VH-VL binders against q8ixk2r445to577. Designs and how they scored, part 346

Target 1, 133 residues: q8ixk2r445to577
Amino acid sequence: FFGMLQNKGLTDYCFDYNPPDENQIVGHQVILYLCHGMGQNQFFEYTSQKEIRYNTHQPEGCIAVEAGMDTLIMHLCEETAPENQKFILQEDGSLFHEQSKKCVQAARKESSDSFVPLLRDCTNSDHQKWFFK
Short names: E, the ipSAE of ESMFold2; O, the ipSAE of OpenDDE; V2, 0.75 times the mean of E and O plus 0.25 times the DockQ between their complexes.

## First folded at step 16 (VH-VL)

Design m15 (framework fv_recaticimab)
Fold by ESMFold2-Fast, scan of step 16:
Structure m15 (fold): chain C 133 residues (1-133), chain A 119 residues (1-119), chain B 112 residues (1-112)
Amino acid sequence: as target 1 above (133 residues)
Amino acid sequence: QVQLVQSGAEVKKPGASVKVSCKASGYTFTDYYMHWVRQAPGQGLEWMGYIKPTSGYTKYHQNFQDRVTMTRDTSISTAYMELSRLRSDDTAVYYCARSKHYGHGFDYWGQGTTVTVSS
Amino acid sequence: DIVMSQSPSSLSASVGDRVTITCKSSQSLLYSSNNKNYLAWYQQKPGKSPKLLIYWASTRESGVPDRFSGSGSGTDFTLTISSLQPEDFATYYCQQYWSYPTFGQGTKLEIK
């Protein structure tokens, strides 16, 4: 699977990564933004290693969640995916982060009108259902 | 076993376009990125861009983004680089080179295609 | 772009000599998560394509003689040829792959 990673509940929003400096993609938060259908900063790939890869950079970025955190941040992909970069895309559209045992949910950023993907306890909410477009 | 074989030398007039091919063999074409790097006579190496063969996704260096188009045909394991509106300073040897998605450097390169732009 | 500065631009040496080439990056190439430096070294002979010698700053590519070694971390890197052989006269390039690739200007190693 590759394309724009869209939320079922927050229907107009896709995974988006737009780092302030293209030469330093590591450590910034992945956001949700209006799906524009153009690829670019919204183009991701789900792999057999259970990675969500960001193809816009070489070496590729891989979404990760650091221990004790609930935000998705950009890391660099590695030859063998580390545990914090592994997500299971389930049949129901849930995106399960193996290491934390939590699901990725579309959520509103505190005190703002912007949205971000965050780790939350797994539920049957449409805000936790994702698909590639 | 792994080989990248490029098309032959080209001589072009200013304003023309050139399309160079790079045929891969000995590995799974879609498992590696394909980059294009050029080298002007007596000069160093200059990165132009890459294509990810699985999706066709491309990224070009800003110096080339308005004139370069990179494509691939997975059925024949071949990557292409087309450079338009050629200038005399585009005279160079053009190389394709593969890389792993996580980096690693370019472990295999094509033999190079000489492109000469003259009147 | 990440700028790669390579020195010297040329160097004359004799067979059996120890040769060192240096490379400096405008920003750190060290990824703390895996402790790897995203730097490669290439050898290019006249009329031929570049050949990968070293990756991750210090790991020799398969088939590369052990007289070639890479060292350094962060922004400062060195390629060493411990006992120069006739086939080693070539141009050498460093390259960062932390981001979109950039190369050093090259070091031409010529016979003295």
Scores: ipSAE 0.703, ipTM 0.886, lowest interface PAE 1.1, mean pLDDT 92

Design m16 (framework fv_recaticimab)
Fold by ESMFold2-Fast, scan of step 16:
Structure m16 (fold): chain C 133 residues (1-133), chain A 119 residues (1-119), chain B 112 residues (1-112)
Amino acid sequence: as target 1 above (133 residues)
Amino acid sequence: QVQLVQSGAEVKKPGASVKVSCKASGYTFTDYYMHWVRQAPGQGLEWMGYIKPTSGYTKYHQNFQDRVTMTRDTSISTAYMELSRLRSDDTAVYYCARSKHYGSGFDYWGQGTTVTVSS
Amino acid sequence: DIVMSQSPSSLSASVGDRVTITCKSSQSLLYSSNNKNYLAWYQQKPGKSPKLLIYWASTRESGVPDRFSGSGSGTDFTLTISSLQPEDFATYYCQQYWAYPTFGQGTKLEIK
């Protein structure tokens, strides 16, 4: 699967990555932003290695969660996906982060009107359901 | 055996366009990025841009963005690089080279296409 | 762009000599998450395309003789040829692939 990765509960919001420096994509947080349908910073690919890839950079970016954290950040993809970059996209739309045993949820960023994907205990909430558009 | 075979030498006048081809064989064409690198006589290597063959996504270096177009035809495993509004300082050998999606050295290169721009 | 600087620009050596070529990057090429340096070395003979020798700063490409070795981390890298052979006289380039590719200016290895 590939395209805009949209939330079922926050129906207008998609995964978005827009780093401050195009030549330094590592280390910034993945956000949620209004789906614009233009691809680019919202175009992601789900791979057979269970990666969520950001394809507008070479080397390609791969979404990761560092140990003990709940935020999704951009890492560089590797020849073999490390455990912190593996997400199981389940048939019900849940994105299960294998290493932490938690699910990706659309959440409001503290003290702001912006939204971000965060790791939370898995529930049957529509805010934890994702699909490619 | 992996091979990248490029089209033959070209002689062009200033203001013309040139289109170089690079035919891949011996591997799955869509599994690797295709880059274009040029080398002026007696000079070093200069990266021009890349294309991702699966999607057709392209990224060009700022120095070439206004004049270069990279395309591909997956049915014949061929990549193309077209450079327009040629100047005498575009005289160079143009190479195609492949890389892996996660970033790697360029493990295979085409033999090069000499483009001479003169009046 | 990340600037790559090679030293020396040229050197003369004899068969059997040990030769070192240095490469410096304007930014660190070390990715802390995997402890890899996004740096490659190439050999180019006159009239031929470049040939990959080393990737990840120190990993030798398949089929490359073990007299070639790469070392270094972060911003400072070295290519070493331990016992020069006649076929090794060529121009050598370093290249970063941390961001959009950039090459060093090249080091020309000439026979004394």
Scores: ipSAE 0.701, ipTM 0.890, lowest interface PAE 1.2, mean pLDDT 92

Design m17 (framework fv_recaticimab)
Fold by ESMFold2-Fast, scan of step 16:
Structure m17 (fold): chain C 133 residues (1-133), chain A 119 residues (1-119), chain B 112 residues (1-112)
Amino acid sequence: as target 1 above (133 residues)
Amino acid sequence: QVQLVQSGAEVKKPGASVKVSCKASGYTFTDYYMHWVRQAPGQGLEWMGYIKPTSGYTKYHQNFQDRVTMTRDTSISTAYMELSRLRSDDTAVYYCARQKHYGSGFDYWGQGTTVTVSS
Amino acid sequence: DIVMSQSPSSLSASVGDRVTITCKSSQSLLYSSNNKNYLAWYQQKPGKSPKLLIYWASTRESGVPDRFSGSGSGTDFTLTISSLQPEDFATYYCQQYWSYPTFGQGTKLEIK
């Protein structure tokens, strides 16, 4: 599966990554933005290694969550995916981060009108349901 | 065995375009990025850009952005690089080279295609 | 772009000699999460395509003789040939793959 990764509850919003410096894509937070299908910032691939790859940079970016954190950040992909880069896309649309035992939820960024994906305790909320468009 | 086989030498006049091909064999074509690198006579290696064969996504170095087009045909495992509005200083050997998506050295290169631009 | 500076531009040596080539990057090529340096070394003989010798700064490519070794981390890297053979006379290039690729200017290794 590849394409725009859209939220079921926060309709019209997709995973988006827009690094401020194209020569340093590591370390910045993944955001949610209006789905537009126009550009490289919203094109992701879900792989057999359970990675969510940012498909428009070389070396490819892989979404990760650092220990003790709840934000999704961009790391570089590795030959063998490390545990912090593994997400299980389940039948019900939940995106489960196995290392933390938490699910990815669409949420409002603190003190902002912007939206971001965050790790939260798993629920049956539509804000935790994702699909590739 | 892994091989990258490029098209033959070209002689062009200033202002013309050239299209070089690179046919891959011995591996899954879509598992590796394809890069293009050129080398002017007696000079070093200059990166031009890459294509991701699965999607056709391309990234070009700013020095070539307005003159280069990279494409591929997955049905015949072949990548192409077209350079337009040729100048005498585009005279060089043009190489294709593969790279794994997670970043690695360019482990296989084509044999090179000599492009001569002269009046 | 990340600038790669290579030294010396040329050197002369005899068969059996130990040879050292240096490469410096304008920014660190060390990725802290995996402790790897995104740096490769290539050998190029006249009329031939470059051949990968070393990747991840110190890992030898399959089939490359053990007289070739890479070392260094961050911004300063070294390629060493412990005992030169006749087939080793060539031009050597370093390359970063932390971002869009850039190469050093090359070091031409010539017979003394």
Scores: ipSAE 0.687, ipTM 0.889, lowest interface PAE 1.4, mean pLDDT 92

Design m18 (framework fv_recaticimab; at its last read DockQ between E and O 0.86; V2 from the best seeds 0.84)
Fold by OpenDDE, last read:
Structure m18 (fold): chain C 133 residues (1-133), chain A 119 residues (1-119), chain B 112 residues (1-112)
Amino acid sequence: as target 1 above (133 residues)
Amino acid sequence: QVQLVQSGAEVKKPGASVKVSCKASGYTFTDYYMHWVRQAPGQGLEWMGYIKPTSGYTKYHQNFQDRVTMTRDTSISTAYMELSRLRSDDTAVYYCARSKHYGSGFDYWGQGTTVTVSS
Amino acid sequence: DIVMSQSPSSLSASVGDRVTITCKSSQSLLYSSNNKNYLAWYQQKPGKSPKLLIYWASTRESGVPDRFSGSGSGTDFTLTISSLQPEDFATYYCQQYWSFPTFGQGTKLEIK
């Protein structure tokens, strides 16, 4: 699966990553932004290796969750996917992070009008449902 | 064995376009990125861009963004690089080279395609 | 773009010599999460395609002789040929793949 990763509950919002420096894509937070289909910062891939890859860069970026965090941070993909980079995109649209045992939820960023994907306890909320478009 | 076989030498006039092909064999074409790198006579190596064969997603260096088009035909494991509005300083050997999604350099290269642009 | 600077641009040596080529990157190529350096070395002979020698700064590609070794971390890297052989006279390039690839300007190794 590849393309825009769109949230069901937060209508018309997609995974978005636009690092301030193309030569330093690691360490920044993945956010949600209105789906625009430009294929630059909203082109992601879910792989059989359970990775969510950022294809706009080489080497590919892989979304990771760092210890003690609930945010999705961009790391580099590796030959063998680290445990903190493994996600399961379920048939029902839920995006499950294996290591934390939590689900990715579209949420409002604290003290902001912006939105971000955050790890939360798994529910049946549409804000935890995702699909590629 | 892994092989990347490129199309033959090209001679073009300024303003024309050239399309170079790179046929991959000996591995799963869609498992690796295909990059294009050129080398002007007596000069170093210059990265032009890449294509992800599975999706066809491309990223070009800004120096070529408005003139280069990279495509692929997965049915025949072939990548293509088209460069338009050719000028004399586009004279170079053009290489295709594969890479893994996580890096580790370019482990296999095509034999190169010489493109000569002259009046 | 990340700038790769090689030194020297050219050098002459004899068979059996120890040869060292250096490469400096404009920013660190070290990934803290895996402690790997995203740096490769290539050998190119006239009329031929580049050949991968070293990746991850110090790992030899399959089939590469033991006399080739890579070292360094962060921004400073070195390719060493412990005992130069006749077939080693060529141009060598360093390359970073931390980001979109860039190459050093090359080092031409000629026979003395």
Scores: ipSAE 0.923, ipTM 0.960, lowest interface PAE 0.4, mean pLDDT 96
Fold by ESMFold2-Fast, scan of step 16:
Structure m18 (fold): chain C 133 residues (1-133), chain A 119 residues (1-119), chain B 112 residues (1-112)
Amino acid sequence: as target 1 above (133 residues)
Amino acid sequence: QVQLVQSGAEVKKPGASVKVSCKASGYTFTDYYMHWVRQAPGQGLEWMGYIKPTSGYTKYHQNFQDRVTMTRDTSISTAYMELSRLRSDDTAVYYCARSKHYGSGFDYWGQGTTVTVSS
Amino acid sequence: DIVMSQSPSSLSASVGDRVTITCKSSQSLLYSSNNKNYLAWYQQKPGKSPKLLIYWASTRESGVPDRFSGSGSGTDFTLTISSLQPEDFATYYCQQYWSFPTFGQGTKLEIK
């Protein structure tokens, strides 16, 4: 699967990554933004190795969760995907981060009107359901 | 054995377009990015852009964005690079080269295609 | 672009010599998460395509003689040829792959 990764509960929002410097894509938080349908900074690929890749950079970016954190951060993909870059996209649309045993949820960023994907305890909420379009 | 075989030499007039091909064999074409790199006579290597064969996604260096188009045909494992509105300073050897998605070095290169732009 | 600078632009050496070529990047190529430097070295002989010698700054490509070695980290890198052979007279390029590829200007290794 590849395309725009959209939330079922927060229906107008997609995974979005817009690094401030195209020569340095590492270290910034993945956000949620209004789906524009054009790919680009909202174009992601889910791989058989359980990675969520950001294809608009080479080397490709791979979404990761740093130890002790609940935010999704852009890292560089590696020859062998580290465990912090592995997500299981389940049949019901939940995106399970195996290393932490948590699910990716669309959430409001603290003290802000913006939205971000965060790791939360798994529930059957539509805010934890994702699909490629 | 991995092989990248490029099309033959081209002689073009200023203002024309040139399309260079790069046929891959000996590996799964869609597992690697295909890059294009050129080298003017007596000069160094200059990266032009890449294509991801699986999706057809392309990224071009800003110096070439307005004139270059990269495409591929997965059914024949061939990548193409078309450069339009040729100038005399586009005279160079054009190479295709492959890399892994995680940004490895270019382990295999085509033999090069000489493009001469002159009146 | 990430700027790559090589030194020297050319050098003359004799068979059996130890040769050192340096490469500097305008920003760090070290990825702290995997402790790898996104840097490669290439050899190019007249009329031929470049040949990958070293990747990850210090890993020798399969089939490359062990007299070639790479070292360095962050912004400063070195390619060393421990005992120069006749077939080693060529132009050498460093290349970063931390972002969209950029090459050094090249170092031409000539017979003294």
Scores: ipSAE 0.748, ipTM 0.904, lowest interface PAE 1.0, mean pLDDT 92
Fold by ESMFold2, fold request of step 19:
Structure m18 (fold): chain C 133 residues (1-133), chain A 119 residues (1-119), chain B 112 residues (1-112)
Amino acid sequence: as target 1 above (133 residues)
Amino acid sequence: QVQLVQSGAEVKKPGASVKVSCKASGYTFTDYYMHWVRQAPGQGLEWMGYIKPTSGYTKYHQNFQDRVTMTRDTSISTAYMELSRLRSDDTAVYYCARSKHYGSGFDYWGQGTTVTVSS
Amino acid sequence: DIVMSQSPSSLSASVGDRVTITCKSSQSLLYSSNNKNYLAWYQQKPGKSPKLLIYWASTRESGVPDRFSGSGSGTDFTLTISSLQPEDFATYYCQQYWSFPTFGQGTKLEIK
């Protein structure tokens, strides 16, 4: 699957990544932004290696969650996907992070009007349901 | 068995366009990015841009942004680079070269296509 | 653009010599997460396409003779030919692939 990765519960919001320096794309947090499909920020690919790739850059970025953390951070993809970069997009639309045993949820960034994807205990909430368009 | 075979040499006048092809064989074409690199006579290597074969997404170096178009046809494992509004300083050998999505050196290069721009 | 600066621009040496070519990047090419440097070295003989010698700064590509080695990390990198052979007459390029590729200006190696 590739395209815009959208949230079911937070209607019309997509994964978005806007690194301030194209020569340093790693280490910033993935956000949620209104889906628009313009430019380079909202195109992702889910692969058979269970990666979520930011694929409008070379080398490609791969979304990771560092041990003990709940934020989705951009790493570089590797030849073999590291465990912290493995997600399962399940048939019910849940996006499960294998290493943490948690699901990706659309959440309001604390004290902000901004939204971000975060790891949370898995539930049936539509805020934990994702699909490509 | 990996091979990148480019189209033949071209002689063009200023203001014309050139389209160079790069046919891949011996590997899964869609597993690798295709880059274009040129080399003017007696000069170094200059990266022009790349295409991701699965999506067709392209990125161009700013020096070529408004004159270059890169495309591909996955059904025949072929990448293309077209450079328009040619000038004499576009005279160069044009190479295609592949890389992995996670970043890699260019392990295979095409044989090069000489483009000569002169009156 | 990440600027890649090679030195020397040209070098004249004898068969059997040990030669070194240096390459400096305008920013670090080291990715701390995997401890790899996103740097490659190429050899280009006259009239031919570049040939990959070294990737990840120090990993020799298959089929490349053992006399070629790469070293360095971060911003400073070195290609070493331990015992120069007549077939090593060529131009050598470093190249970063941390971002969109950029090349050093090249080092022309001539045999005395």
Scores: ipSAE 0.764, ipTM 0.911, lowest interface PAE 1.0, mean pLDDT 93
ESMFold2, look of step 18: ipSAE 0.707; ipTM 0.896
ESMFold2 (binder alone), look of step 18: mean pLDDT 93; pTM 0.946
OpenDDE, look of step 18: ipSAE 0.899; ipTM 0.950
ESMFold2, fold request of step 19: ipSAE 0.731, 0.746; ipTM 0.900, 0.902
ESMFold2 (binder alone), fold request of step 19: mean pLDDT 93, 93, 93; pTM 0.943, 0.942, 0.943
OpenDDE, fold request of step 19: ipSAE 0.920, 0.916, 0.922; ipTM 0.959, 0.958, 0.960
ESMFold2, last read: ipSAE 0.688, 0.716, 0.752; ipTM 0.891, 0.899, 0.908
ESMFold2 (binder alone), last read: mean pLDDT 93, 93, 93; pTM 0.940, 0.943, 0.941
OpenDDE, last read: ipSAE 0.920, 0.920; ipTM 0.959, 0.959

Design m19 (framework fv_recaticimab)
Fold by ESMFold2-Fast, scan of step 16:
Structure m19 (fold): chain C 133 residues (1-133), chain A 119 residues (1-119), chain B 112 residues (1-112)
Amino acid sequence: as target 1 above (133 residues)
Amino acid sequence: QVQLVQSGAEVKKPGASVKVSCKASGYTFTDYYMHWVRQAPGQGLEWMGYIKPTSGYTKYHQNFQDRVTMTRDTSISTAYMELSRLRSDDTAVYYCARVKHYGSGFDYWGQGTTVTVSS
Amino acid sequence: DIVMSQSPSSLSASVGDRVTITCKSSQSLLYSSNNKNYLAWYQQKPGKSPKLLIYWASTRESGVPDRFSGSGSGTDFTLTISSLQPEDFATYYCQQYWSYPTFGQGTKLEIK
């Protein structure tokens, strides 16, 4: 699957990665932003290794969650996907992070009206349901 | 290196349909969204919609939703925009444009296709 | 739709002049999480396609001369040409990409 990764509950929002430094793609948080189709910051690939890849840079970026954290951040992809970069996209649309046993949820960022994907206990909430456009 | 080459000028009667093509070269066609923007004589730019070349998924501006169809053929790296039930106020130059890497506007544009609708 | 308003609609200038064009959006184009303004500027010469000059309100597109600069944040944006050259006489458009794209009405820069 390849495209804009959109939330079912927060219906106009998509995964978005647009680092402040265009020469350094790793280490910044993945956000949710209005689905607009502009540029490639909203274009992701779901791979057979259970990775969510950001294909607009070489070497490619892969979404990861650091130990003890609940935020999704961009790391470099590896030949063999490490456990912290593995997300199981279920048939019901849930995005299960294998290492933490938690699900990706669209959530409001603490200090603003902006939204981010965060790891939360798995529920049947539409805010935890994702699909590729 | 990157080029978007559009089909030639069209003259149509009111009520007809027009289909404009945009052939991409110099990059991987499926890696970039293709948008369509038009410009009436002496007027500004008006966004019509986009197509995702990988899947064929489309989004249209509300003003065009009932009359526009965007398609693509990945085997020849070509995007199409068809506008039906043409009116005289559809007279415009129609552009295809791809979005810039890193989500930042339209970095390459086709040369434009002039569509004239008159009786 | 987000409405984009440009000022002036036209202006006359001489080679060597500093030229300023303004653009106002009906709502903020600043995304607080990445601190970027979703605003681009284009140049269009008669009979030709628009050319991208500036993106993210202030980032110059590759190959665009240093005399072009963009500034502003939120709802108020400016395109500046620091020393006008003969090839700069054109129509300039601002465009938001906070939502589905909308353009300003254009500013025609004419030789004096």
Scores: ipSAE 0.007, ipTM 0.633, lowest interface PAE 8.7, mean pLDDT 86

Design m2 (framework fv_recaticimab)
Fold by ESMFold2-Fast, scan of step 16:
Formats: sequence, C-alpha cells, structure tokens
Structure m2 (fold): chain C 133 residues (1-133), chain A 119 residues (1-119), chain B 112 residues (1-112)
Amino acid sequence: as target 1 above (133 residues)
Amino acid sequence: QVQLVQSGAEVKKPGASVKVSCKASGYTFTDYYMHWVRQAPGQGLEWMGYIKPTSGYTKYHQNFQDRVTMTRDTSISTAYMELSRLRSDDTAVYYCARNKHYGSGFDYWGQGTTVTVSS
Amino acid sequence: DIVMSQSPSSLSASVGDRVTITCKSSQSLLYSSNNKNYLAWYQQKPGKSPKLLIYWASTRESGVPDRFSGSGSGTDFTLTISSLQPEDFATYYCQQYWSYPTFGQGTKLEIK
C-alpha cells in the first residue's frame, strides 16, 4: 500500500520528509506536517519487507531508527531490509518497530511547536494509529 | 530472457516532438524503475529522468523538465519518453535502462533509438 | 548534481597490457550504514548500448571476465583490466547512483 501516512489522533498530520539537498537525503529526521493531499514529500510506500519507503528519490529512502534513539530518520533502502528499517503495520493501525519493541507515536517535539513521529511504549492511543490515504 | 526493445529511428524537424517506446520482457515490469539516458554523437551519457512503473511517478533532470514526459502502460510492459520542441542539439541515441528501487547499476539497456533533428 | 571526473580521456594500449582508468566524484559515494560505494562501471562499444561491468565499486556483474576489477572508496575509484584483450577496446564510463545518476565523461581505450 502507498499514499500519505496520516495519524488517527493528530488528525490533520501526515508523515513528511523534505530534505534541503536532494543529493544527500540521509540522516535527517522525518517530521509530521499538515496533510496537503498532493503526495510528493508526503508520499510513502509500505512494503512486504516491512519498510516505509520514501518514493520521491532514487535510490529510495527508507525510514529507520538508530540504536538508542527514539526519532525516525531517513536512510537509504537496501537490497535486503536491515532490522532498524522494519516496521509492522498492524490491523489496528499501530506501527510497531520490532527491533526496539516500541510503537510510532505522533508527538510534539521537545522545546518546539512542531510535531514528529517518535518511538514510545505501545498503548491504545489514537496518536499511535496510522493509515494510508 | 530479459530484454528491453526500443522503437525505430526517427528523423524530425526542429520544433517537432518525438515519442520513443521501450518494451520490457523476461521480468516483472513493475519491479524495476525505468530510466532514460541519451548520448549525442561522439559524446558521453546524459541522464534524462525516470519513471516508477508501479505508481507512474516521474522525476526529470532540470535540463529536460519543461520538454520531457515519461509514461508507461503496465498492460503491455512498455515505457515511453516524449521530448517536445526538438532542437538540432537533441540529435542523439536515446536509451532506456532499468534499475532497482535501492539504486544499483543499470544491468539491462535497450538497444537505443537514434533521433535525428535536422532542417 | 554530483560531478564525476574520469582520467584519462583516452589512452592507447596493446593486447596483454595492464590498463587503469580512474574516476573521482565531487562528494563521497560511501554509505556508512552498509559500507558500500554507490559506483558502477560500464563498457560501450561503437554502435552498442553500454554494458554493466562492475557495481558497488568492486562487485563484478555476472558473465564479466575476471580480468576486470574495480577498487576505491569514497571519492576515488579505479577500473583495472589486468591483461587487455582485443575485445576490450571500447569506451568506459563510471556512474554514481548515490543520487540521481551522473556519468563520467568516458575514457576511450584504443589499440596502439
């Protein structure tokens, strides 16, 4: 499945990635931003390898979580998905990062008015429920 | 076996448009990106853009953005590249080539389509 | 765009010679997460499409003779032909795939 990845609790916000340099998409944080419905920087694909791919770059970007971190960052996709790039999108809409045993939650960035997806302990919160539009 | 077969040579006048086809066989068409690369006589290789066959998403090099359109028809495993407002310096061999979503080299190329633009 | 520069632009060699072609990128092509260099080498004969020889800077494509080898990392790469054969006279190109594709200007290998 593919489209804009929207949060059920933070209703108008979607996964968003807009790197300043298209020659270096690696290492920046994925954010949440108002859903604009146009795809582009908000267009993602969930694959059978449990990747969340950023389709507007070649090679494609794959969302990852670095060891000891709770932020989602952009990596390059690989022929075989490494464990830090694998997310289980469950029937209830939860997005489970198996390597860390945590769920992706829409949250306010500390000391900021912006929103970001962060890894948190899994709950039944609507802020941990995601769906493709 | 894997093959990319392109349409035949074209001769065009300045200001015309040309549409080149690339028919894929021997693999699942939607599993690979399709790129277009051209080569002017005696010159090197110049990347023009790509299409992702699953979604139809396209990305063009800025030098071609205002004149190129890439499309595909998944029912016949064919990609198309249309270049408009042709100039004499668009005279080149145009190639299609496939690669994987994670990058990789272009492991298969079409045989090339010669486009000659002259008055 | 990432700029790729090849050296030399042309060279003349004899059958049996060891030939080295170099390629330099304007930025690193090494991805630290997987330790791979996003660099490929192609061979092109007159009137033919390019043929992939090497990918990931040093991995030979299936069917490519073992006299072809690639080396280097980051920004500096080399293609070596250990013992030149008659069928090897062609133009060689390096290409980065760290981002949108760019090619070196090519190295024309001619018979002496």
Scores: ipSAE 0.724, ipTM 0.898, lowest interface PAE 1.1, mean pLDDT 92

